# Ledger of designs, part 10: VHH binders against N-glycosylase/DNA lyase OGG1 (OGG1)

Target 1, 365 residues: N-glycosylase/DNA lyase OGG1 (OGG1), of Arabidopsis thaliana (Mouse-ear cress) (q9fny7)
Amino acid sequence: MKRPRPTSQPSISSTVKPPLSPPVTPILKQKLHRTGTPKWFPLKLTHTELTLPLTFPTGQTFRWKKTGAIQYSGTIGPHLVSLRQRPGDDAVSYCVHCSTSPKSAELALLDFLNAEISLAELWSDFSKKDPRFGELARHLRGARVLRQDPLECLIQFLCSSNNNIARITKMVDFVSSLGLHLGDIDGFEFHQFPSLDRLSRVSEEEFRKAGFGYRAKYITGTVNALQAKPGGGNEWLLSLRKVELQEAVAALCTLPGVGPKVAACIALFSLDQHSAIPVDTHVWQIATNYLLPDLAGAKLTPKLHGRVAEAFVSKYGEYAGWAQTLLFIAELPAQKTLLQSFSQPINKLDESAEVNETSCDTLKP
Short names: E, the ipSAE of ESMFold2; O, the ipSAE of OpenDDE; V2, 0.75 times the mean of E and O plus 0.25 times the DockQ between their complexes.

## First folded at step 2 (VHH)

Design v1 (from a10 with M58Y; framework vhh_7ubx_2; at its last look DockQ between E and O 0.37; V2 from the best seeds 0.00; counts 0 for: pae E 9.1 > 2, unsure alone 63.2 < 65, grease 26 > 24.2)
Fold by OpenDDE, look of step 2:
Structure v1 (fold): chain B 365 residues (1-365), chain A 122 residues (1-122)
Amino acid sequence: as target 1 above (365 residues)
Amino acid sequence: QVQLVESGGGLVQPGGSLRLSCAASGFTFSSYDMTWVRQAPGKGPEWIATIGTAGDTYRDDSTKGRFTISRDNAKNTLYLQMTSLKPEDTALYYCAKEGYYDSSDYEPFDYRGPGTQVTVSS
């Protein structure tokens, strides 16, 4: 009696359907209002408090575009704005192209510009401390330090490290393009800066393809590090506004690709660290020429970076980063040319154009 | 002193090919990333491609598949092979040495050459 072989019931491999990704909570599409015809409003900053060409194209940001003769456009969070200075106008004007509200845009713009900080007071103080600064400041009024979003600032300066302006701009434009489109001005596309979450979805390979080179790993590494921060990466960055400069710099330097110079830039331009001194080759030259002549011919090291920063703070005080910014701008070729034009003695037009009175010899009758 | 000298530009018909060269001197060429940039009339500088010290290459998508960057470290020379050229590729082409961002002159390039003109026209 052949015992019937038990029919092995096919184990229904219950393909556990991967858990349905939780419904992407509809990102509440903040109703962005696009203004059709831009209305210009006066900004409560005089020309002495804000000069657009001395603020925006100065290496603080790479996201603002020149969209007119003396017009710059950029985004601040969800706000697309333009700033304009007309010849003869005593004040800067602004318009809002896209925003959650015009009032929110105005407040964000004023915050972004550090509008509560008086350049007149700072320049007065710096001029007392340094007569050379005083001379430069007479011709370079309105150079402001921006108060950027820390994430935006961090990513921009990761892009700027050991780079040129054209490539930096391309990289920053690529990153910007990952965010929400806010509008077009003068042929430029403007986007809200992408969220940390959006950035985390871009692979290192995609950044490499976009021309980031070795910086691709720093971007992705930094994004990942920020994502891993308890309480959130944005919150962590914002918390660095409340700590001492050394702590902020040390914290920033834990991020991939962030060295002392990059950290100082981020600290100065986004973290309310007004005494932060970004020491690049130019600032090094300024320091060795005027502050630390004993270091002439030395190579910049992390230790010397600290000494230079201390020298600036010792000379200019709590807002030494603002002084450094002006001194940096003064060394720009366009500004040097302008400054040289002021130093040229008005060659006295030799009034000795002797009016040779050509004696009209009276034809004798 | 760092010197970069571009060559190989000229007039070419649409669909044609050109090979640009950049002779580098005054620095250790093999130790730096090198970049090609172009600038068309009335436009800003446009990044084309970068080649790293390890031979790693990074390119803009607009020219991807048509342009190839390469380097010969023994000759201190950077190359850009351009194929399937279009009228839109008409520009002054620059090679640039990678370096620390120095906004002191706000020039789009750190140590660029004078450029070589590429004109694509029928």
Scores: ipSAE 0.015, ipTM 0.358, lowest interface PAE 7.1, mean pLDDT 85
Fold by ESMFold2, look of step 2:
Structure v1 (fold): chain B 365 residues (1-365), chain A 122 residues (1-122)
Amino acid sequence: as target 1 above (365 residues)
Amino acid sequence: QVQLVESGGGLVQPGGSLRLSCAASGFTFSSYDMTWVRQAPGKGPEWIATIGTAGDTYRDDSTKGRFTISRDNAKNTLYLQMTSLKPEDTALYYCAKEGYYDSSDYEPFDYRGPGTQVTVSS
């Protein structure tokens, strides 16, 4: 049975409450350093390894904001950073606005970007296995899969269930506001993602009033389930990086509001499960167009979810989730319009542009 | 199949009013939260408002006091009453169904309707 949270001006007159315990401070305090004038440094990633518009506003995270014409900003743990891609520069640049230290922020950023994984090598391999991937890869370079904190990723994707991007963003902004404020950039507020303990102090009613709908129950239920994990909920989530994909998905699906699609998102974007395939109606359409044409026009069923995931892994291997992410990005409205402009038939080009030593008017294949 | 069909858009002078409708079929309308979203040319989608199964409403502050979301469960219809319209409200307006299945893609087949155009100009 739930009761109201303690307040200095209680609204509940029928309950005798003990005094609030003193605030618990961390054993090791982390001092945050905010810079005045931003200093920009090159990141070791070229534009072909990281393209900001193909990485951040694509549905894998909702906590990064476009903070300038060529700039995106977000938080990684206690670090508030910006990235930009200046015209004429090959390398992406970064700036640390707030951190425990500039070096720890750089290391956290590279880890968050999965910087040790070469897109050039993955895309070469995918293109050999699928020539249509090669055509997309020519136009969509630097679409990187992020390595997010598992709790942060989990809560974001609980917000995403049967939802639209605009509402998800507002809900995730509310959750973010529960954490430590790190700074403002371009009119956006940035917060360290709240701890599991902080999340546990928000009632279902408070989430509903903030516009979460039915997801409020899933968030509070999942937070409670994580707090009950032996060794702690954060440790339990991190441990799923060390198990095989099927076991990780099964474990995640025990959490309220986490079905196979949400579990696959968490696995792919936070648990190093590079073969995870988040299957929904959109991914189904991609699969039937590219991998399973014998099923085109069929309805997606629970049995076919596994077959879709198997098809992607069979085609692309251990990094199939990265390949699927590019195919997903190619179907976004902005990229879809761009890609249609590049779908010019090659035979029409050859026929109209042929020049040779022999007289023109020959037919071309 | 889930089907959502928006109507009621059109050309309106600044300061005018419109009421948008969204006719729903293929699911138990009263069991789901319903949402209005808009998208202006060259901009990303913008959440406007959500109405819960009990009639509770949630809206973005930028349209507070001007836009009102409502539903008629007997008619399987979602509404958006817009007043004091401004040129910045010019956009394609969509309704979307909520439920227990993730529908996170940006395609028009994302349990949202084709939209209805609202144009505010003199």
Scores: ipSAE 0.012, ipTM 0.408, lowest interface PAE 9.1, mean pLDDT 80
ESMFold2 (binder alone), look of step 2: mean pLDDT 75; pTM 0.738

Design v2 (from a10 with Y106W; framework vhh_7ubx_2; at its last look DockQ between E and O 0.09; V2 from the best seeds 0.00; counts 0 for: pae O 5.9 > 2, unsure alone 62.0 < 65, placed apart)
Fold by OpenDDE, look of step 2:
Structure v2 (fold): chain B 365 residues (1-365), chain A 122 residues (1-122)
Amino acid sequence: as target 1 above (365 residues)
Amino acid sequence: QVQLVESGGGLVQPGGSLRLSCAASGFTFSSYDMTWVRQAPGKGPEWIATIGTAGDTMRDDSTKGRFTISRDNAKNTLYLQMTSLKPEDTALYYCAKEGYYDSSDWEPFDYRGPGTQVTVSS
């Protein structure tokens, strides 16, 4: 009696339909309003509180362009704005070219400028602590520290590491071009800074082709590290505004390509770490000449970076990074030339041009 | 496989000149920044100069007036022209693929050669 072979029921491979990707919530295309004719409004900052040439082309940012004689244009999030200082005007004026709202753009601009921080008060304090600072500050009024978006700042300073301004600008322009176009001013294209997600879609090879060199791997590595942060990379960066300087710097230094100097720049210019001291070659020279003469002839090391930073904080206090920024600006070639022009004694035009009254001898008839 | 081979080192008198060469192979030389570093006995690595893919150069101030970095992409070769050599320049000199010195921070190299010895002595 042949036992009937049990008919192997075909295992219905339940093709588990991959879970329907949650509907991409339509990114509400924030309706960007482009303003036609630029309307200029006064900014509640005097010339002593903000001088555009002493703020924007000083190595804090590489995304703002000179779009006029004393006019600078740039983007703050979704806002495209211009600032100008007219000769004889005591106030800076601004206009909004593109924004979600004019009021939002104004608030973002004031935040970006650290407008709540009084340079007059800081300069007064610093001048009491350092007479040399007081002398420099007399000629460099309005040099303001910017409060940048942390991601934008981070990427810019990754680009700036051991680089020249022309190449940095090119690299930063490439990164910027990956974001949403906001408008054109004086032949320059302006974009919203790309999102972390957009940056993650650019390969290391593409960055290398764009001329980033060794920095390509740091950009991609940092972007990947930020994307892996619990709660999001932008949120992680913003959280560093609320921690102590040492913790912020330590956290930043975990990112690829971020050393102590780069971390200090990001901390100072984007993370409300006002005592952060970026120690580059110029700041090192300032320190060894005026703060730590015992280190003259030494080479800068991570340990000495800390000592220099401590010396600045000891001298200038909680806002030592602002003092450092002015001192750094004073060392820039353009400002050195200007400062030298003030130190030249006005050669007293010897008024002793004796008007030799050549006696018109009256020809006697 | 990435290979870097340094040459041109030797014994030289103070005030003398040397030209170091680094032959690169196993990668697209023109696509990478290249660096010279040196290491003296008992000291850490010291950055000398980096040359970018666009021919831009970054140099340490201690040697900036005496040492010149250059590259020939057609020959896959990196150069270091050294002039006015001093006893303190005595070191093993390395060619490195990428790498950089950030004032207070030293980024590790992707790859470096075995080095060439430079000795400056009377």
Scores: ipSAE 0.017, ipTM 0.412, lowest interface PAE 5.9, mean pLDDT 85
Fold by ESMFold2, look of step 2:
Structure v2 (fold): chain B 365 residues (1-365), chain A 122 residues (1-122)
Amino acid sequence: as target 1 above (365 residues)
Amino acid sequence: QVQLVESGGGLVQPGGSLRLSCAASGFTFSSYDMTWVRQAPGKGPEWIATIGTAGDTMRDDSTKGRFTISRDNAKNTLYLQMTSLKPEDTALYYCAKEGYYDSSDWEPFDYRGPGTQVTVSS
C-alpha cells in the first residue's frame, strides 16, 4: 500500500531552481483558415473500424466533445474537426472547421485515428486467442485506440491521476484554453493544445488557483524537465516511439507525477506502444475475471501489477493494449447494460443511462 | 486506519438547505485534497467538488452556485453546504480523501466514508 506524502514536503524536481532559459523557439504564426459553412466528406473507415461512442468518450482523451446526437468534435494540432456517423451509414463523415489546409487536416485525422491499423484483423486475432473476446467484440465493433500528440497526452494524464472524469475534464479544458482558440461548436470552445513554451509560463500558484491541487506541482515540474531535455521536450517525447516499451516507461517515470500506470497510458495512447497495459482497479477486475481467475478477491499489489500486464501480453500479443481497451469499454455502465439486453426482449431492457466515469485514474470506491 | 464519517443528511423539502459534514481521522487532514461524491439509486458515482490544501476549489457545473465545499483544518472536518435542493439531488453523499503518489499511481491510498443519505421530496 502506498504511504501518503504530505504536501508540506517539497517535490523532487519542482523545488530546484529553474534551469537557464530553454532554447528559444519562436512562436510560429500558423496560417489558419476558418470555414464558414461546414462541408462533410466521407472518411474511409466503416463502422467496424470506427464507432464514435466507443472511441471518444472512453477515457483515452478528454479533449473531444459530443457536439450533437451523432457528432463528436475535437482538435488535432491546428485542425478543428467534427466527425459524425448517421444512422444507416456504413462510413464516418468528417468536417474541417479550422485548419492549415484541408489536405493537412485529413491526413492528421487519419493519423490520429491510427487508420492504417486494421481493427478487423486485430479482432480476428484476439478472438482466436480468446473466444470470449470474440463474443464480446461482435457487439462492440469500432473501438479504436487513438494516436495522440505525446505532450498533449502526457498533460491530460497528469491531470487524470487519482482523479474523477468531471474534474479531469475541467482541468484539461483550462489547459486547453491556454492555446490558440480555433472555434466554437455546440457551445464548446476548442483550442489548439498549448505549446511547451506556453505551458512554461504558467506558475504552480496559477495552476493551484485554477483548482489543480497537488497536480499543479507535477505539471510545472514536468514542463520544466521537458524544456531541459536535449533537442527539446517535444522531440524527446516523440523519440520514445522508437524504443522498447520498458525503456519508454522508465524514461517517462523520470518525470514528476508519472508512475507506471500513467506512463502506460501515455505509451499506449501516444507512443505507438501497443502492448502497454495501464493497470488500475478496473483493469485489475477485468484481469481477475478473464485472465487470472485464481486471483479473484485478492488485493492488487506491485507484484501483481507486473503479472497483470504480462498476462495481457501473453494472451493477446503485441497489440494487447488494444484488447485491454475493448475489455475496459465493455465494463462501462452504458455498454454493460447494452450487452445484457442481447439476452432479453426489447420491452424488458435494463436501465440504459449513459455514464462515463471511467478513465485510467477514476474515482476510487 | 484512515476513517471518514459523514453526517448531516436527511429528508428535506425542495428548495431547502442542508449542511453535510465529514469527520476525518487517521491521517494529517490538512495535507490532502478532499472530495465530495454522490451516488443516486441506479447511477454511478458523481463527483460534486474538490477542495485543495490551500482552500482552492473545483466543482461540477450541475451544482454550481448551489453547493459550496469548505474545510476546517483545525477540526479535521470537510463540509458541503447545499442550498436550493432539488429532487434530482437525492443521493447517498460521501467524502473521499485523495491519495498522493510520487512513485506509482496503481496503489493510491484513496478512502471514502460510508456516506449520509440526502432525500429531497415533497
Scores: ipSAE 0.147, ipTM 0.622, lowest interface PAE 5.8, mean pLDDT 81
ESMFold2 (binder alone), look of step 2: mean pLDDT 76; pTM 0.753

Design v3 (from a10, 17 letters changed; framework vhh_nb_b201; at its last look DockQ between E and O 0.08; V2 from the best seeds 0.00; counts 0 for: pae E 13.1 > 2, placed apart)
Fold by OpenDDE, look of step 2:
Structure v3 (fold): chain B 365 residues (1-365), chain A 122 residues (1-122)
Amino acid sequence: as target 1 above (365 residues)
Amino acid sequence: QVQLQESGGGLVQAGGSLRLSCAASGFTFSSYDMGWYRQAPGKEREFVATIGTAGDTYYADSVKGRFTISRDNAKNTVYLQMNSLKPEDTAVYYCAKEGYYDSSDYEPFDYWGQGTQVTVSS
């Protein structure tokens, strides 16, 4: 009696259909208007309120490019704009190259420039508190603190750590290139800064291949940490505008690659923390020379970073970070050269064109 | 001490070519990006080209397609090949070491050469 072979029931491999990728919510193609011929508009900031060379190439941002003699171009969200200051013109002008709307671009620019904050008022106060500041302020008028997007600012300063300017720029440009292209000006490509989601799609290896080196892990680690924030990473960063400086700095320092100085930069330049003091060698020197002479010859430590910051706040008050920014700029060799160029009196070309009165010798009859 | 020495400038007719060289010393050349700038009479110094440590290059629009920046790390030298020269290219050309920024210091540009004169006649 041949035992019937049990019919092996075919295991229905339930091909679990990969979950339908959630419908890519049509990124509402915000119709970016590219303006053909740039029209220039007055920004209504005087030279005392904004000087472009004293604001943009000062280590606050690495995304703005010099696109003319006294012209800087950059992106603010979806807006590509240029600022220009003509020699002899006290007014800063701006143009919009790409935007969702000209009015939105203007508002974003004014916000980015902290235009609601009067440098004249601040400098008057600082000058009363510190006569040395007053002397420097006469020559360094218009040095503003920028109000950057916190994610943009954070990524820039992660790139800036232990780096040269060209490499910082290259790294920041690579990151920027991951975003939407907005236009080209003077050989520079300008992009909207990539979203946190876009950044999260870049591997550490890709960053390493792009020349980030050891910083690659900090970028990816920080992006991952931000993605893990309840309520979203951008929202978390923006929430740091509403907390006390110490809390903002402590929160930032939880991110990979962010130390006290980097945190202070992000706080000052993006999080409305006007009393944040980024302490570098120049600021340390200023502090030890004028604020904390007892620390002369010491080495900067995290503890001393705090003491220096406190000394600046004690001296200059709530907006001490703005004072520090000016003082820092004054110490930069490049700015010293600029200051000299501003301090050189326009040598009046002696229009002593001697009108050689050719004496018409009247031929006597 | 950091030193940058430009050479190769001169007088050339429009449409001609020149090759500038900048010999660098006093720093780890291969670790820094290098650049060329120029300054015409009565004008501000302007960016011409930069070359990164990875050999990545950037050019001003005014020179794009005509100029080529290169480097030889073994010779600690950066070059600027200038083709199709125009009268508007007349300037003193400066080699630059790009600035440094870290947690302790910031310098947007720290060292420049003495420059080499390039004159393009019409």
Scores: ipSAE 0.005, ipTM 0.263, lowest interface PAE 10.5, mean pLDDT 85
Fold by ESMFold2, look of step 2:
Structure v3 (fold): chain B 365 residues (1-365), chain A 122 residues (1-122)
Amino acid sequence: as target 1 above (365 residues)
Amino acid sequence: QVQLQESGGGLVQAGGSLRLSCAASGFTFSSYDMGWYRQAPGKEREFVATIGTAGDTYYADSVKGRFTISRDNAKNTVYLQMNSLKPEDTAVYYCAKEGYYDSSDYEPFDYWGQGTQVTVSS
């Protein structure tokens, strides 16, 4: 049985909405507008709420690229945006390269960044609960958890199973290429993530030829399972934002190739399940360093997997997944090098150091 | 029983070459991705290269252009050709089989050999 909680369940409707009826009259789709020259606006997030190198090259997404010394670019639905963050400038800046409208792009970007969740308040709370956390977090302000589209997040993490970041990136780039091309920035091509329907037209053989290995059958199987969901696979995934974490994880684990770690990643990074803990051997080592020191040196087992997740939630509460993400980032060698960069004049960061920038998946021989 | 046995390590001068081999048994070799990892004293084990079942290859940035991973499915063997070796390449090199615990519920736990020492002197 899952961990008992003293909190009463929120009121939840027992009914699932039927599939939407088509509109009586066809509705014109919003035209995409592309710009040739970037125009930059402040995003209304300070560096303490968002620090780009602590948010994007950290393994929660593989679809954002470093497109300049202090610039990252990526897509959110139909919107292609860039972010930049200059030292000494308090505000993160953004520009929109392609969108249905500039206002829609700004709203989508703020939603994607979880901008209404105050990182300062979370860090204050975590530091009260664990003063050692506070000491480590002093230099890692703005390490934000993203709010990704659930289908996009799911497919990315299926690619990440049993894999290294260089291979994951190549696989995710292939999947991205199946979607609508939105533009090129710094030699990178950017695409709207393909629809479930578009993914359903890619064969297992095509994925295998693209280098997916056994993951090809998991992707095609999961796409098929989602297409079979009443009301649609995207709607089914979105509905998991409204259920308890344990229920969301159980539902996700019915999908081919989705185990507890991958399900926790999807829950944390796309389903508003802020207490989800994606446990692997690296998270185990972090847990034994910070939460379960009496178990340092022990091997991670399935029994201890649940104990690690419980320890994080017991220590940090309903946003334990955000705390775990920061602790993971704090222990990476690349981030220790990056911390020294923040105390020095601006230097170009080396994004090519794949062994120093681990994702939720870790490499193990 | 999955077994991975590395060979081909040794002492080599900077700028030299070595070819590592990994003989695999106890599983259907052609069905799994294979990889090479390394661990220097005092450092964490790090990724070096991976080769997929389709022959697709991936490399750590520190070795790209100098190392080449390959496989021979008929001989159940994966290779790592290491050229232009640097003292920083000194490590124990481990062959690895796809099936990492932290990546999949459907795969067995990761398997790797005892490693082969590569020492690169100036």
Scores: ipSAE 0.000, ipTM 0.340, lowest interface PAE 13.1, mean pLDDT 79
ESMFold2 (binder alone), look of step 2: mean pLDDT 81; pTM 0.809

